# Miniprotein binders against a2bj90: the designs that were tried, part 67

Target 1, 235 residues: a2bj90
Amino acid sequence: MSRSARRKTSALNTVLRVVEVFASIQGEGPFTGTYSVFVRLAGCNLRCPFCDTRYAWSLEAGKPLGVEELVEEIARYEPSLVVITGGEPLLQRHPLNSLVEGLESLGLRVQLETNGILPAPARDEQLWRVYHVVSPKDVPVRVPGAKLHPSWVDYARATGRAWFKFLVANEQHVREVAEYVAKLGIPRSRVYIMPLTPEKLDMKELLELHSRIASLAVKWRLNFSPRLHLLVQLP

## First folded at step 22 (miniprotein)

Design UX6
Fold by OpenDDE base, look of step 23:
Structure UX6 (fold): chain B 235 residues (1-235), chain A 83 residues (1-83)
Amino acid sequence: as target 1 above (235 residues)
Amino acid sequence: SPEERDEAQWLLKLARIYQRAAERAARRGDYDKAIFYLDLAVELLEEALELFDNPEIRKQIEQELQETKERIEKFKKKLEEQK
């Protein structure tokens, strides 16, 4: 491979398609309550009917940003956590590894949000070192083309840096999650159930739904993820 | 039991939450999202129907269930027309 081809491949690994960057509180999963900078990457390999971020489905919906510039932008917020989300962040795997390297060099903690369809990080990737919240889309709600890649189970066991988050509406969904994680050999301590909230739910109904799903989490001995940002009216 | 009645009433309430979400989605032309929420409403209405013994309440749930299923079929047609 010519020096020119290596330079072109290195240049492609330094640009991310980014939809938005903002500071808020992490509202979901094991880092709930953490002051975080959210980086929403463009492009998704799914078309979930319940997706709240449909505007991020196309790669073209994101602006091209250099990794170095993005690291500097994130660092100005002095975050306790950097949350990389989007459509599916792992569609931009190569520049995402470069972003993680830059953030870790500043001592920043990183959490990835992924649908778990693409393979988990390999040991030689910078992504291996960060935290991952995997949101499978094959259980209990079945999105066409969604299947959890088995390497996420192996990654979770090897590193202790992965959790699995499932959207649920009722006890039947919680049962399906319990059966699914048991079959895959995912420890219950790594499993979160989260209320399936529609857009523009009133606060009373939102709170009642949280209460009902939290009670099911206790009954089924699973962790509960709130939608804290919705409860406290943050982005 | 009082607990089963509370659960059944909650399931009905939640079904109606998703039905309202479906109607909002349908008004935006998001028929895939509308169908998704109506399918959830069907599941919850069917579960609620199993918990109610009152014939009048059961009849009301059965009617709401039928109307929800008809709306799903209507939105499926509209989703096909968008393709």
Scores: ipSAE 0.869, ipTM 0.948, lowest interface PAE 0.5, mean pLDDT 94
Fold by ESMFold2, fold request of step 24:
Structure UX6 (fold): chain B 235 residues (1-235), chain A 83 residues (1-83)
Amino acid sequence: as target 1 above (235 residues)
Amino acid sequence: SPEERDEAQWLLKLARIYQRAAERAARRGDYDKAIFYLDLAVELLEEALELFDNPEIRKQIEQELQETKERIEKFKKKLEEQK
């Protein structure tokens, strides 16, 4: 087999269990507003009561897709950012590293969304070089079994490619976040607070909640994350 | 006092937002989500109660708080029945 055929055969042998692939905008965190393709991987190590994507909890909810095929599908959207989400994408860590390699070879920017329970990327992983938004579920809303792995703080310091995002409803929650990140040594510049927003709010209520949490972000010198896709009614 | 009144009124409004969200979740059978939002509403009502001095307003908040806690217990029972 030629060198080109060997590479195609190797990439095709690696599979991911994928729930859905779709285009939208990134509505949260440091990349808010970016035209993105979302890749939702199956499987999660948590059962958060507020989860909006319960259909991705089971690994069996995902269809097996070859990594090379998936890279080609993603590329057809011509995204400015590829957002890898789920469930918990790090449950499929090995084939995920292969996907990242393929996307990076095309010059595509990649962002991972994770609950941070599994360790941060090692230096020899393809995931080491991409962006990460880590959403710990231990504070202020406490989900059983949701302990942030300490390696994420070390990774953020070493690379500058990780941010930490927390759902909050009131100032008491913001205080808890502030105490938590201070204890862990996470600098404020890496911390986002985001409104704990139920589904199907009317627009007036949605905007008022955003305004209140944004004001708290300014007061506490933290970054604010909207839920922009809700404001503009995109998936 | 004006800032405290504004904050207290917002806490009540937000509690009611979460109560409505809980009702929507319960209609879909998502009782764990419903309980989560009602727990948030309880927290907000308790915080608002500490900011109001008016006894008529406090009585209203205490009634809403009791009703919300009773709803939580009903949903906990329904959640166990799903298991």
Scores: ipSAE 0.845, ipTM 0.935, lowest interface PAE 0.7, mean pLDDT 92
Fold by OpenDDE base, fold request of step 24:
Structure UX6 (fold): chain B 235 residues (1-235), chain A 83 residues (1-83)
Amino acid sequence: as target 1 above (235 residues)
Amino acid sequence: SPEERDEAQWLLKLARIYQRAAERAARRGDYDKAIFYLDLAVELLEEALELFDNPEIRKQIEQELQETKERIEKFKKKLEEQK
């Protein structure tokens, strides 16, 4: 391989397209309540009709940032967790592994948010070491082209560092989630159901929806994820 | 039961929340999002219909279901016209 090919491959592994970086509370999943820095990466392989971050769908919507610069920016917030989200973060897998390496070298914990379409981390990737919240888009709400990659189930069993989060509106959705996770052999202890909130719910309607879905979580022996950031009016 | 009636009333309320969200999306030309919320409203109305024994309430839900399905087909045509 020529010196120019090695320089081009090294440059491709050191730059991320980033939409936004901000500090808040993790509002969802197993890390709910954690003071976190959110890194929203640009580009998505889906076009979910319910997506609240459509501005992140294009890779061009992100600014190119160096991994080292981004590590320094994140570290200034003194986060208890770094949450890597976006459209689909795994579209930038190579520079994302370099970002994780940099963050872990500072002793920072990392959680990835993914739609689970792309393969889970391999054992030789830095991403193997971090936490993953997989949000499948094939159940109960079916997004065209969404299919959970089977390697996420294997990764969850091998590491205990993956959870699966599902949007639900009613008991039928919870039933479909229960059947889906049983069929795939996902342990119920790794499954979260979360309210499918429409835009511009009032606080009373939002709280009632949370209560109804939480009751279904207990009935079906699943974990409940709030939308805590919506309840406490944080980003 | 009183619990089934409470659940059925909640499902109707939630369906109407999604219908309002769909109409807001459609007014913005976001017919994909509008269809998505109306599909959810159909599912919730169908579940509520199974919990109501009152013939007048059932008839009202069946009418609202039919109107919602017709609205979905209207928005599908609008979404095709945008392509």
Scores: ipSAE 0.857, ipTM 0.945, lowest interface PAE 0.5, mean pLDDT 94
Fold by ESMFold2, look of step 23:
Order: sequence, then C-alpha cells, then structure tokens
Structure UX6 (fold): chain B 235 residues (1-235), chain A 83 residues (1-83)
Amino acid sequence: as target 1 above (235 residues)
Amino acid sequence: SPEERDEAQWLLKLARIYQRAAERAARRGDYDKAIFYLDLAVELLEEALELFDNPEIRKQIEQELQETKERIEKFKKKLEEQK
C-alpha cells in the first residue's frame, strides 16, 4: 500500500474527535468503583437540560486523534476499564469500532455509555463484544427526540452485555421507570435507578438524596447506581 | 403516620434543592437547565401539598408553587431571547 493510500485509509476510519482522556473511577452503573480511563468523544444528538458535560455537545469541541495514538495513550494508564462516553459516542461509530478493536487486542475491558437513540451494535461490529450502559432519556425525564431504539433490548437479551440506567428524583419517577421497563420486557436485573443530582449540591444533601433513591431501589427491586465520583470528589 | 411526615418533609426539602439548582443555572445563563429543575420542584411541591393539612403550611406551599411557576415563565422568556 503506498504512503498516500495509507494516509487516506487512516483518515477514513482511524480518527476520532476526542474532548478529553482522563483517569478516574467509574462512578455509575454495574462497574461502579473500577479504576478507569474515560474517553469523552465529541458530538451529541441530544441537548439534555440536566447534562453535566455540555462542553462535549459539539463535534468541534473534539480534537482529532488517531486511533492508534489513542490506544497507546490509554494503555499507558494501565486501566482496569476503558469507558467510552461523550456526548453520544455512537455518532462516531466507524472509528469507534476501530478503537474498540485496538483496545481488545491489548485485552482491555471496554464499556460504552450511550443514550440509546442509535441502534445497538450489529454482530459483525467490534462494539458487539463490549459492555454497554444505556441511559434512555425519554423516561422519566422526557427529553424531546430521546426515544430508545428497540434493538438495545434485543441486544441485551442476546448478549447479556447491556444495562439500562435511569435518572430519578422521587417514587413517581421510579414507578414510571418500572412501568416503562416492564412494557419493553427489560428484566429488572438489568435496570439501574440513579439520583438526579444537581451540580454543586451540598454534601449532606447529596448523601441524603442517595439514601432516598437507594431505599426506593430496594423497595422496587431495582439496582441502585450511585454517583460515586461526586461522593468522593473525583472527576 | 411517621412515614407520611418524613415523606412530606423530604419532598419540600428536595423541591428547595432543585429550586436552588435552578437559580444557580439561571445565573450562568443555562435557562433550559433552570426550567428543568423548576419543573421538578413544581412536581414535588404539588405532591407535598397533598400530604399537609395545616392551613398555614398549605398556604406557604401554594405561594411557593405560584412563585415557582412565575419563575418558569420568566426563564422561558429568557431562553427564547437566547435563540
């Protein structure tokens, strides 16, 4: 392959627009507490009013990074988990599959965070093999345009590698989530409720909100997701 | 019941948590976030109102509810001005 052809191939399928790469803990969902490297991809297909990462909404917020370079950067952290997040990472689906391939070749565990609007991975995608935490934004918080693609339920059933996480403030929200997941056939073992937590919340109130939502999780027999990074003051 | 009293007090506290979050968001010009949190506060205040019999407490909640709804309309206007 000539140098020119090599460069063209690299530009077509090996570049991601990346907002930030950093080490921290995974604070939410089934991998809570895991030493992780976060890769925040630019671009989002939603404008959620509660979003904590508005700086990632525009594709222009990301810097172009080669997938090979990114894999090397991630590997230097020696992570136990690589969390691909954003914006909405599936907006960069093609180069994202290349990144996943590189990370898997090093034996690194990968988790994707997605709002679930775009379809779940196909069987021939590298993304098929990784873990997914899907956060639908049409219940209870009703973000316009945020309809969960039905393929995510099929994917979760077929692979066991997807979980569904919902922001809730009170029991009425939890009831709405319970009705929603029952209607879609999502088993409660795959469902997390997480406290809808404003930024700069007082620590005592943060803990009280966690306690209240955790009690609801037990009452409704759902999994509880903390926002652990907020409790321990990590990014 | 003790459970109902605890729930009612928590609903009021949570509504005020979201009202403060809305004011912080509004100070930054994030009026969509402010409206979102105020809508949550309205929900919680309405739920709390159903749990209180004391006329003075009910009157306070009704006034807070009205003020919150007025703030929502104010912030909707400001949000449109940003478009």
Scores: ipSAE 0.848, ipTM 0.934, lowest interface PAE 0.7, mean pLDDT 92
Fold by OpenDDE base, fold request of step 24:
Structure UX6 (fold): chain B 235 residues (1-235), chain A 83 residues (1-83)
Amino acid sequence: as target 1 above (235 residues)
Amino acid sequence: SPEERDEAQWLLKLARIYQRAAERAARRGDYDKAIFYLDLAVELLEEALELFDNPEIRKQIEQELQETKERIEKFKKKLEEQK
């Protein structure tokens, strides 16, 4: 391999396309309430009609940032958690492993948000060591081209560091989630249901929807994820 | 039952939440999002219709279902015109 090919491969592993970096409270999943820095990566392999971050779908919507510079920027916020999100973070898998290595070297905990279409981390990846919240887009809401990669179930069993978060509107959706996770052999303790909220809900309507879905979570013995950031009016 | 009536009333309310969201999306030209929310509204209205015994309420839900389906077809045409 020529010296030029090694330099091109090294540069590709050290730069991320980033849409935004901001501090807030994690509003969703197992880390709800945690003071977090959010890193929204550019590019997505889906076009979900309900997506609130459509501006992140193109890789070109992100600015190229060095991994080292991004680690320094994140560290300045003194976060209790670093949340890597975006379109689909695993589209930038190689530089994302380098980012995780840098953050872990500072003792920072990392959570990835993924749609679960791409393969789970392998044991030799830095991503193997972090927490993952997988949001399947094939159940109960069906996005064209969405299918959970089976390796996420194996990763969850091997590590205990994966959770599965599903958008639901009613009891039928919760039933479909319960059947889906049972068929895949995902433990109920790793499953979160979250209300499918449209943009700009009234606070009374938002609270009632949360209450109804939380009651269904209890009935179906599943975990409930709020949209806490919407309830407390944070980013 | 009182519980079924409460659930049916909630489903109607939630359907109308998604219908309003669809109209907001359509005003922005996001017809894919509008169709998505109207499809959810149809599912919820159909479920509510199964829980109501009152003929006048059933008739109203059936009308709202028909109007929602017509609105979906209108937005599908507009989405095709954008391609």
Scores: ipSAE 0.860, ipTM 0.945, lowest interface PAE 0.5, mean pLDDT 94

Design UX6
Fold by ESMFold2, fold request of step 24:
Formats: sequence, C-alpha cells, structure tokens
Structure UX6 (fold): chain B 235 residues (1-235), chain A 83 residues (1-83)
Amino acid sequence: as target 1 above (235 residues)
Amino acid sequence: SPEERDEAQWLLKLARIYQRAAERAARRGDYDKAIFYLDLAVELLEEALELFDNPEIRKQIEQELQETKERIEKFKKKLEEQK
C-alpha cells in the first residue's frame, strides 16, 4: 500500500465512539484486583434485561474521539491494564484495532470484554494479541439471539488468551453452564461463574450471594469471579 | 437435614431479593428487567417448594408463586403497551 493509501485507511480507522473513560479496579474475571483504565465504547447488539450499562446501548451515546488522542488520555493514568468494554466493543472493530495498536506500542496490557456474538479476532488483527473475557448470554440467562460464535473456543485454544464468564443465581444454573461448556469443549480452567446481582443490593445480601456462588464454584471445580468493584464500592 | 433446611431458607431469601429487584425495575418502567427477575424468583420458589414438607409452609410458597406469576403477566402487558 502507498503512503497515501495507508493514510486513507488509517483515517477511516482512527475514530471511536466512546461513552466514558475512567480509572478503577477490574472487579471481575481472571484480572480481578488490577488497577485499570476502562474505555466504554458505544453500541450494543443485545438488549439484555439485566444489563447494568443500558446508557451504552446506542451508538449515539458515544462521543467521537480520535484514537491518538484516546491513547494519550489513557497513558496519563499509567494503568496496569486497559479494559475495553461497552455495549459491545466489537461493533467498532476496525478503529478498535487501531486503538489496540497504539496501546501496545506503549507497552500497555489490554483486555477486551465481549458477549461473543461477533467472531473472535483473526490472526492479522491487533486484537489477536490481547486478552479477552467472553460472556455468553444464551446460558443460563437465555437472552434471545445471543449465540456464542464458535470461533471463540478455537481462539482460546490457539492463543490461551480467552476466558468464559457466566452469570449464575443457583446450582441449577451452574449445572447448565457445566453442560454447555462440556458440549463446546471449553476446559474448566477457562470458565468463571459470577453472582447474578441486581442493582442496589445491601452489603449483607451482596456478601451472602457471593459466598453461596463461591461455594458452588468449589463444589463444581470451576473458577469463581466476584464483582469486587461492588464490594469495595468503586465504579 | 440442617443443610437442606439452610438451602431451602436461602432459596426463599434469594427469591425475595429478586422480587424486590423486580419492583424497583418496574417503578422505573423497566418491565423487561422486572420480568427477568420475577422469572428467576419463580424458579427459586419452585425449587424451595420441593424442599419443604410442612403443609402450611408449602401453601404459603404456592400462594407466593401464584402472585409472582400474576405479576409477570401484568408486567408483560405493560411491556407490550410500551411497544
């Protein structure tokens, strides 16, 4: 590609629609406890009834930001991890790859959160190199249309950089998750169960639910994910 | 057993947590969220019912189940009216 053609492609891939950028602790999954900068991208291909971030569903909820400007803003926080979330970040796949390239050039570690409906990264994407936490929404919570793309299992096996996280309320849900991941060939070491927590639980209820789901994780030999940010009252 | 009794009481408590969450969602007009939490509450109440033998307790749970199912139908109608 000539310099002129590469500049045109870069310009088309250099703007993201961003809802918010903020520092906090990664509260869920394998990177729980890590000082992180969260980048919430606008747009979602689902309307989950339990969603905590409905304000990110519309693409119009995001402000257009240049990738280079965004990289600079993120770097000023000096994060240990950059968490790209949303809505569904893969709806903005092309400029997202540009953001990942910029962050990696500074040595910043990146994790993506996705519902897994869109395919896993191809080998020639910058997203291929980063970590992914995939949260399928068709089991046990049964959101219509939320089928996990099978490429995520292949990606996890090829790279070791993907994990699968499921919201559960009780042991029946855990059984459904166990059957689902066994059918798909997802090893237990890649699976997290996490408490299905509504908004505005008091702290005693939140702790009790965590305790019950953690005990189930031990019983079923699955990994447990807290919602640590809720326990310590961080965004 | 003590463990079965503890589990049964927890299932009732968790069902009521989701029922309260559904009421909060309904007050905001989020009827899809309310229905989701009430469906979870129904599942939990049905599971708890299997663990109690006392006829009076079972009758109370069955009444709570019926009331919850009626609320689900009410909220489904409200959700359709929003379309």
Scores: ipSAE 0.848, ipTM 0.935, lowest interface PAE 0.7, mean pLDDT 92
Fold by ESMFold2, fold request of step 24:
Structure UX6 (fold): chain B 235 residues (1-235), chain A 83 residues (1-83)
Amino acid sequence: as target 1 above (235 residues)
Amino acid sequence: SPEERDEAQWLLKLARIYQRAAERAARRGDYDKAIFYLDLAVELLEEALELFDNPEIRKQIEQELQETKERIEKFKKKLEEQK
């Protein structure tokens, strides 16, 4: 195969179904405040009632986009972080690994957001080298069909590149999270609690909810995740 | 205590935040989201009820609980009709 033929064959086999690409700040988790490009992939293996990105549930909601062209588009933003989200990005695992390879070849830092149902990256995957924020959906609200794959705990221990983030409304939820992470052996330093925030909340209510959940984080010695993009009114 | 009173008032306020979120979701036809937020509101109202001793306040909370549970059942019927 010539270099030209290999390139054409690779382009045909490396397509992602993408809902949207946009620049903003990372508003959640350990990289809060970072200038980021978000890549929302289509398809999800859950139907969470609280999901505010229902338009990304179906794979057909995404437009086909070649990985090489997507890398070039992302690079033009000059991001400090590339956030791959969705739906559930790991439903498109094969081309996603190709995207990660392209982004890393340009020195771009990558973070994945996942519900953790599908297994953590294997050592031979490009995804092994990137950062992951895992949001289990079987506690405290217990979405049907959600179960954290145990490999994420092993991955976090082996690499130090995964954190676990939980939506909470009250102290009872925080207690449930604390019991869950203790049972799984997830250290507090890797755990974030985040306000369970409805859409279109007024700013005073949004700030008060943040304050209350942050106080619980201090009380329970857990990390607090804001939803900073909501506070500063960015997408 | 002052801290217990503050928490109890916050729980009521948060329950009402979720009740309003449920109404917004229901107006869009998202009855599963509406039920989810109303279930949260019920939890918060039940928690708040345990913190208030005043009989008039407790009666108000119990009425709000009943109304919220009735709305949950109505939205469950609407969700079933969408299927």
Scores: ipSAE 0.845, ipTM 0.935, lowest interface PAE 0.7, mean pLDDT 92
Fold by OpenDDE base, fold request of step 24:
Structure UX6 (fold): chain B 235 residues (1-235), chain A 83 residues (1-83)
Amino acid sequence: as target 1 above (235 residues)
Amino acid sequence: SPEERDEAQWLLKLARIYQRAAERAARRGDYDKAIFYLDLAVELLEEALELFDNPEIRKQIEQELQETKERIEKFKKKLEEQK
């Protein structure tokens, strides 16, 4: 490999396409209530009809940021957690591993949000060490081209650092989730159900929907994820 | 039961929440999102229909279900016209 090819490959591993960086409370999943910095990466391999972050679907919607600069920006917020989200963060896997290495060197905890289509981290990746919330898009709501990669089940079993979060509207959706996770051998303790909320829902209706889905979570012996940021009117 | 009636009334309310979301999406030209929420509304209306024994309520749900299905087909045509 020429010196020019090595410099181009090294530069590709140190730049991320970033849509936004902001501080808030993690509103969803196992880290609900945690003061977090959110890093929204650009690009997605899906086009979910219900996506609230459509502005992140194209790689071109992100600005190129150096990993070192991004680590410094994140560190200034003094976060209890760094949440890496976007469209699909794993589309930028190589520079994302470098970002994780930088953040972990500062003692920062990292959580990835992924749709689970791409393979889980390998043992030699820095991403192996972080927490993952996988949001499958094949059940109960079916997005064309969505399929959970089997390696996420193996990763969850091997590390205990993965959870699976599903959008649900009713008991039938919760049943489909229960059947799906049973078939894949995913422990119920790793499963979260979350209310499928439309944009601009009235607060009373939002609370009622949360209550109904939380009751179903208890009935079906699954974990409940709120949309806490919507309930407390944070980003 | 009173519990089944409460659940059926909630399902109707939730269906109407998604129908309103669909109409908001359609007004923005987002027919993919509109169809998605109307499909959810259909599922909820069908489930609610199974829980209601009152003939007048059933008739109202059946009408709302038919109108929702017709609306889906309208938005599918609009989505095809955008391609």
Scores: ipSAE 0.857, ipTM 0.944, lowest interface PAE 0.5, mean pLDDT 94

Design UX8
Fold by ESMFold2, look of step 23:
Structure UX8 (fold): chain B 235 residues (1-235), chain A 83 residues (1-83)
Amino acid sequence: as target 1 above (235 residues)
Amino acid sequence: SPEALDEAQWLLRLARIYQRAAERAARRGDYDKAIFYLDLAVELLEEALELFSNPEIRKQIEQELQETKERIEKFKKKLEEQK
């Protein structure tokens, strides 16, 4: 490879394709309620029909931003948590590791949201020390190509830094999730069920759906995740 | 029992929530999302049907189920036309 081509490749290692950066609360999973900055990365390896962030599917939807610039932008919000989401953030794995390094050097806590198709972090990656919420898309609704990579279960066991979150609508879905996590050896303490909530529900419907799914979580001895940002009308 | 009736009525309400979500998605041209929500509605209507024994109520649910399946086929055609 020519010296010019190697230089271009090296320069791109510190650039991320970013759709949006914004402050809000983490409304889902183990960090629910935390004042957070969300970094939505472009590109996704799935086309889920229920996706509410279709605008992030294409890598071209993202603006190229240098990692150092992005770290500074995030830091200005003074977040308690940095949530890296997308699309699928692990499609930009190498520059993502650089971002994580920069954020951790400032003492900022980082959480990644992933569909779990790409492998869990290796021990020598900066992502190894980050918290992960893994949302498999092969249960209860099977999205083609959405198989959870088995390394995520090993990673969760080795580090204690991964949780698994599933969208459910009814008890049959919860049963399917319970069977899936049992088969994979994922302990119940690492599993969240969350209401499959369409956009623009009225508040009464939103609350009743939350109540019904929370009751199922208790019945099946699983953790319940709200969609708190919807309940309090934050982005 | 009151609990069984509450569950059956909830399944019907939830099916209608997803049917409305499908209509909103279809108005935006998101027919894959619309079909996804209608498929959920079909599952919920089928479950509710098993909980009601009254023939008139069952007939009404069966009609709603058939109409929902017809909408799925309509949206599948529209999704194919977007190719």
Scores: ipSAE 0.844, ipTM 0.934, lowest interface PAE 0.7, mean pLDDT 92
Fold by OpenDDE base, look of step 23:
Structure UX8 (fold): chain B 235 residues (1-235), chain A 83 residues (1-83)
Amino acid sequence: as target 1 above (235 residues)
Amino acid sequence: SPEALDEAQWLLRLARIYQRAAERAARRGDYDKAIFYLDLAVELLEEALELFSNPEIRKQIEQELQETKERIEKFKKKLEEQK
């Protein structure tokens, strides 16, 4: 490899396309209630009709930011958790591994949010060490082109650091999730159902929907994910 | 049962939540999102219809269901016009 090719590969591994960085409370999944810095990466391999972050779909919507600079920015917030989200963070896999290395060197806990289409981390990746919340888009709501990569099931079994979060509207959706995870051999203890909330819901309607889906979670012996940030009106 | 009636009434409320979300999306030109929420509303209205025995309520749900399906077809046409 020429010196020029090594410099280009090195530079590509040190820059992320970032849409936004902000501090809030993690509102969803196993880390609900945790004071977190959110890093929203640009680019997505899906076009979910229900996506609330459409502005992050294009890579061009993100600004180029160096990994070192981003680590320093995150560290200033003194977060209890760093949440890496976006469109699909794993589209920027190489610089994302460098980011994780930097954050872990500071003793920061990291959680990735992914749609699970791309392969799970390999053992040699820095991403292997972090927590993952996988949000499949093939069940119960089917997004075209969405398919859970089977390696996420293996990763969950091997590490205990993955959970699966599903959007649901009714009991039929919860049944479909239960059947899907049973078929894949995903332990129910790793499964979260979350209410499919449209934007700008009335608080009364939002609370009722949470209550109904939480009751279904108990009935079906699944974990419940709130959308806590919506309930407490945080970002 | 009272529980079945409560569930049926909830399904109707939820369908209407998604219908309102669809109309908000359609006003922004987000016809893909609009269709998505209307499809959910159809599923919920169909489920509610199975739970209601009252002929007048059933007639109202059937009408709302038909109107929702027509709205989906309208928005599908609009989505194709954007391509």
Scores: ipSAE 0.870, ipTM 0.949, lowest interface PAE 0.5, mean pLDDT 94

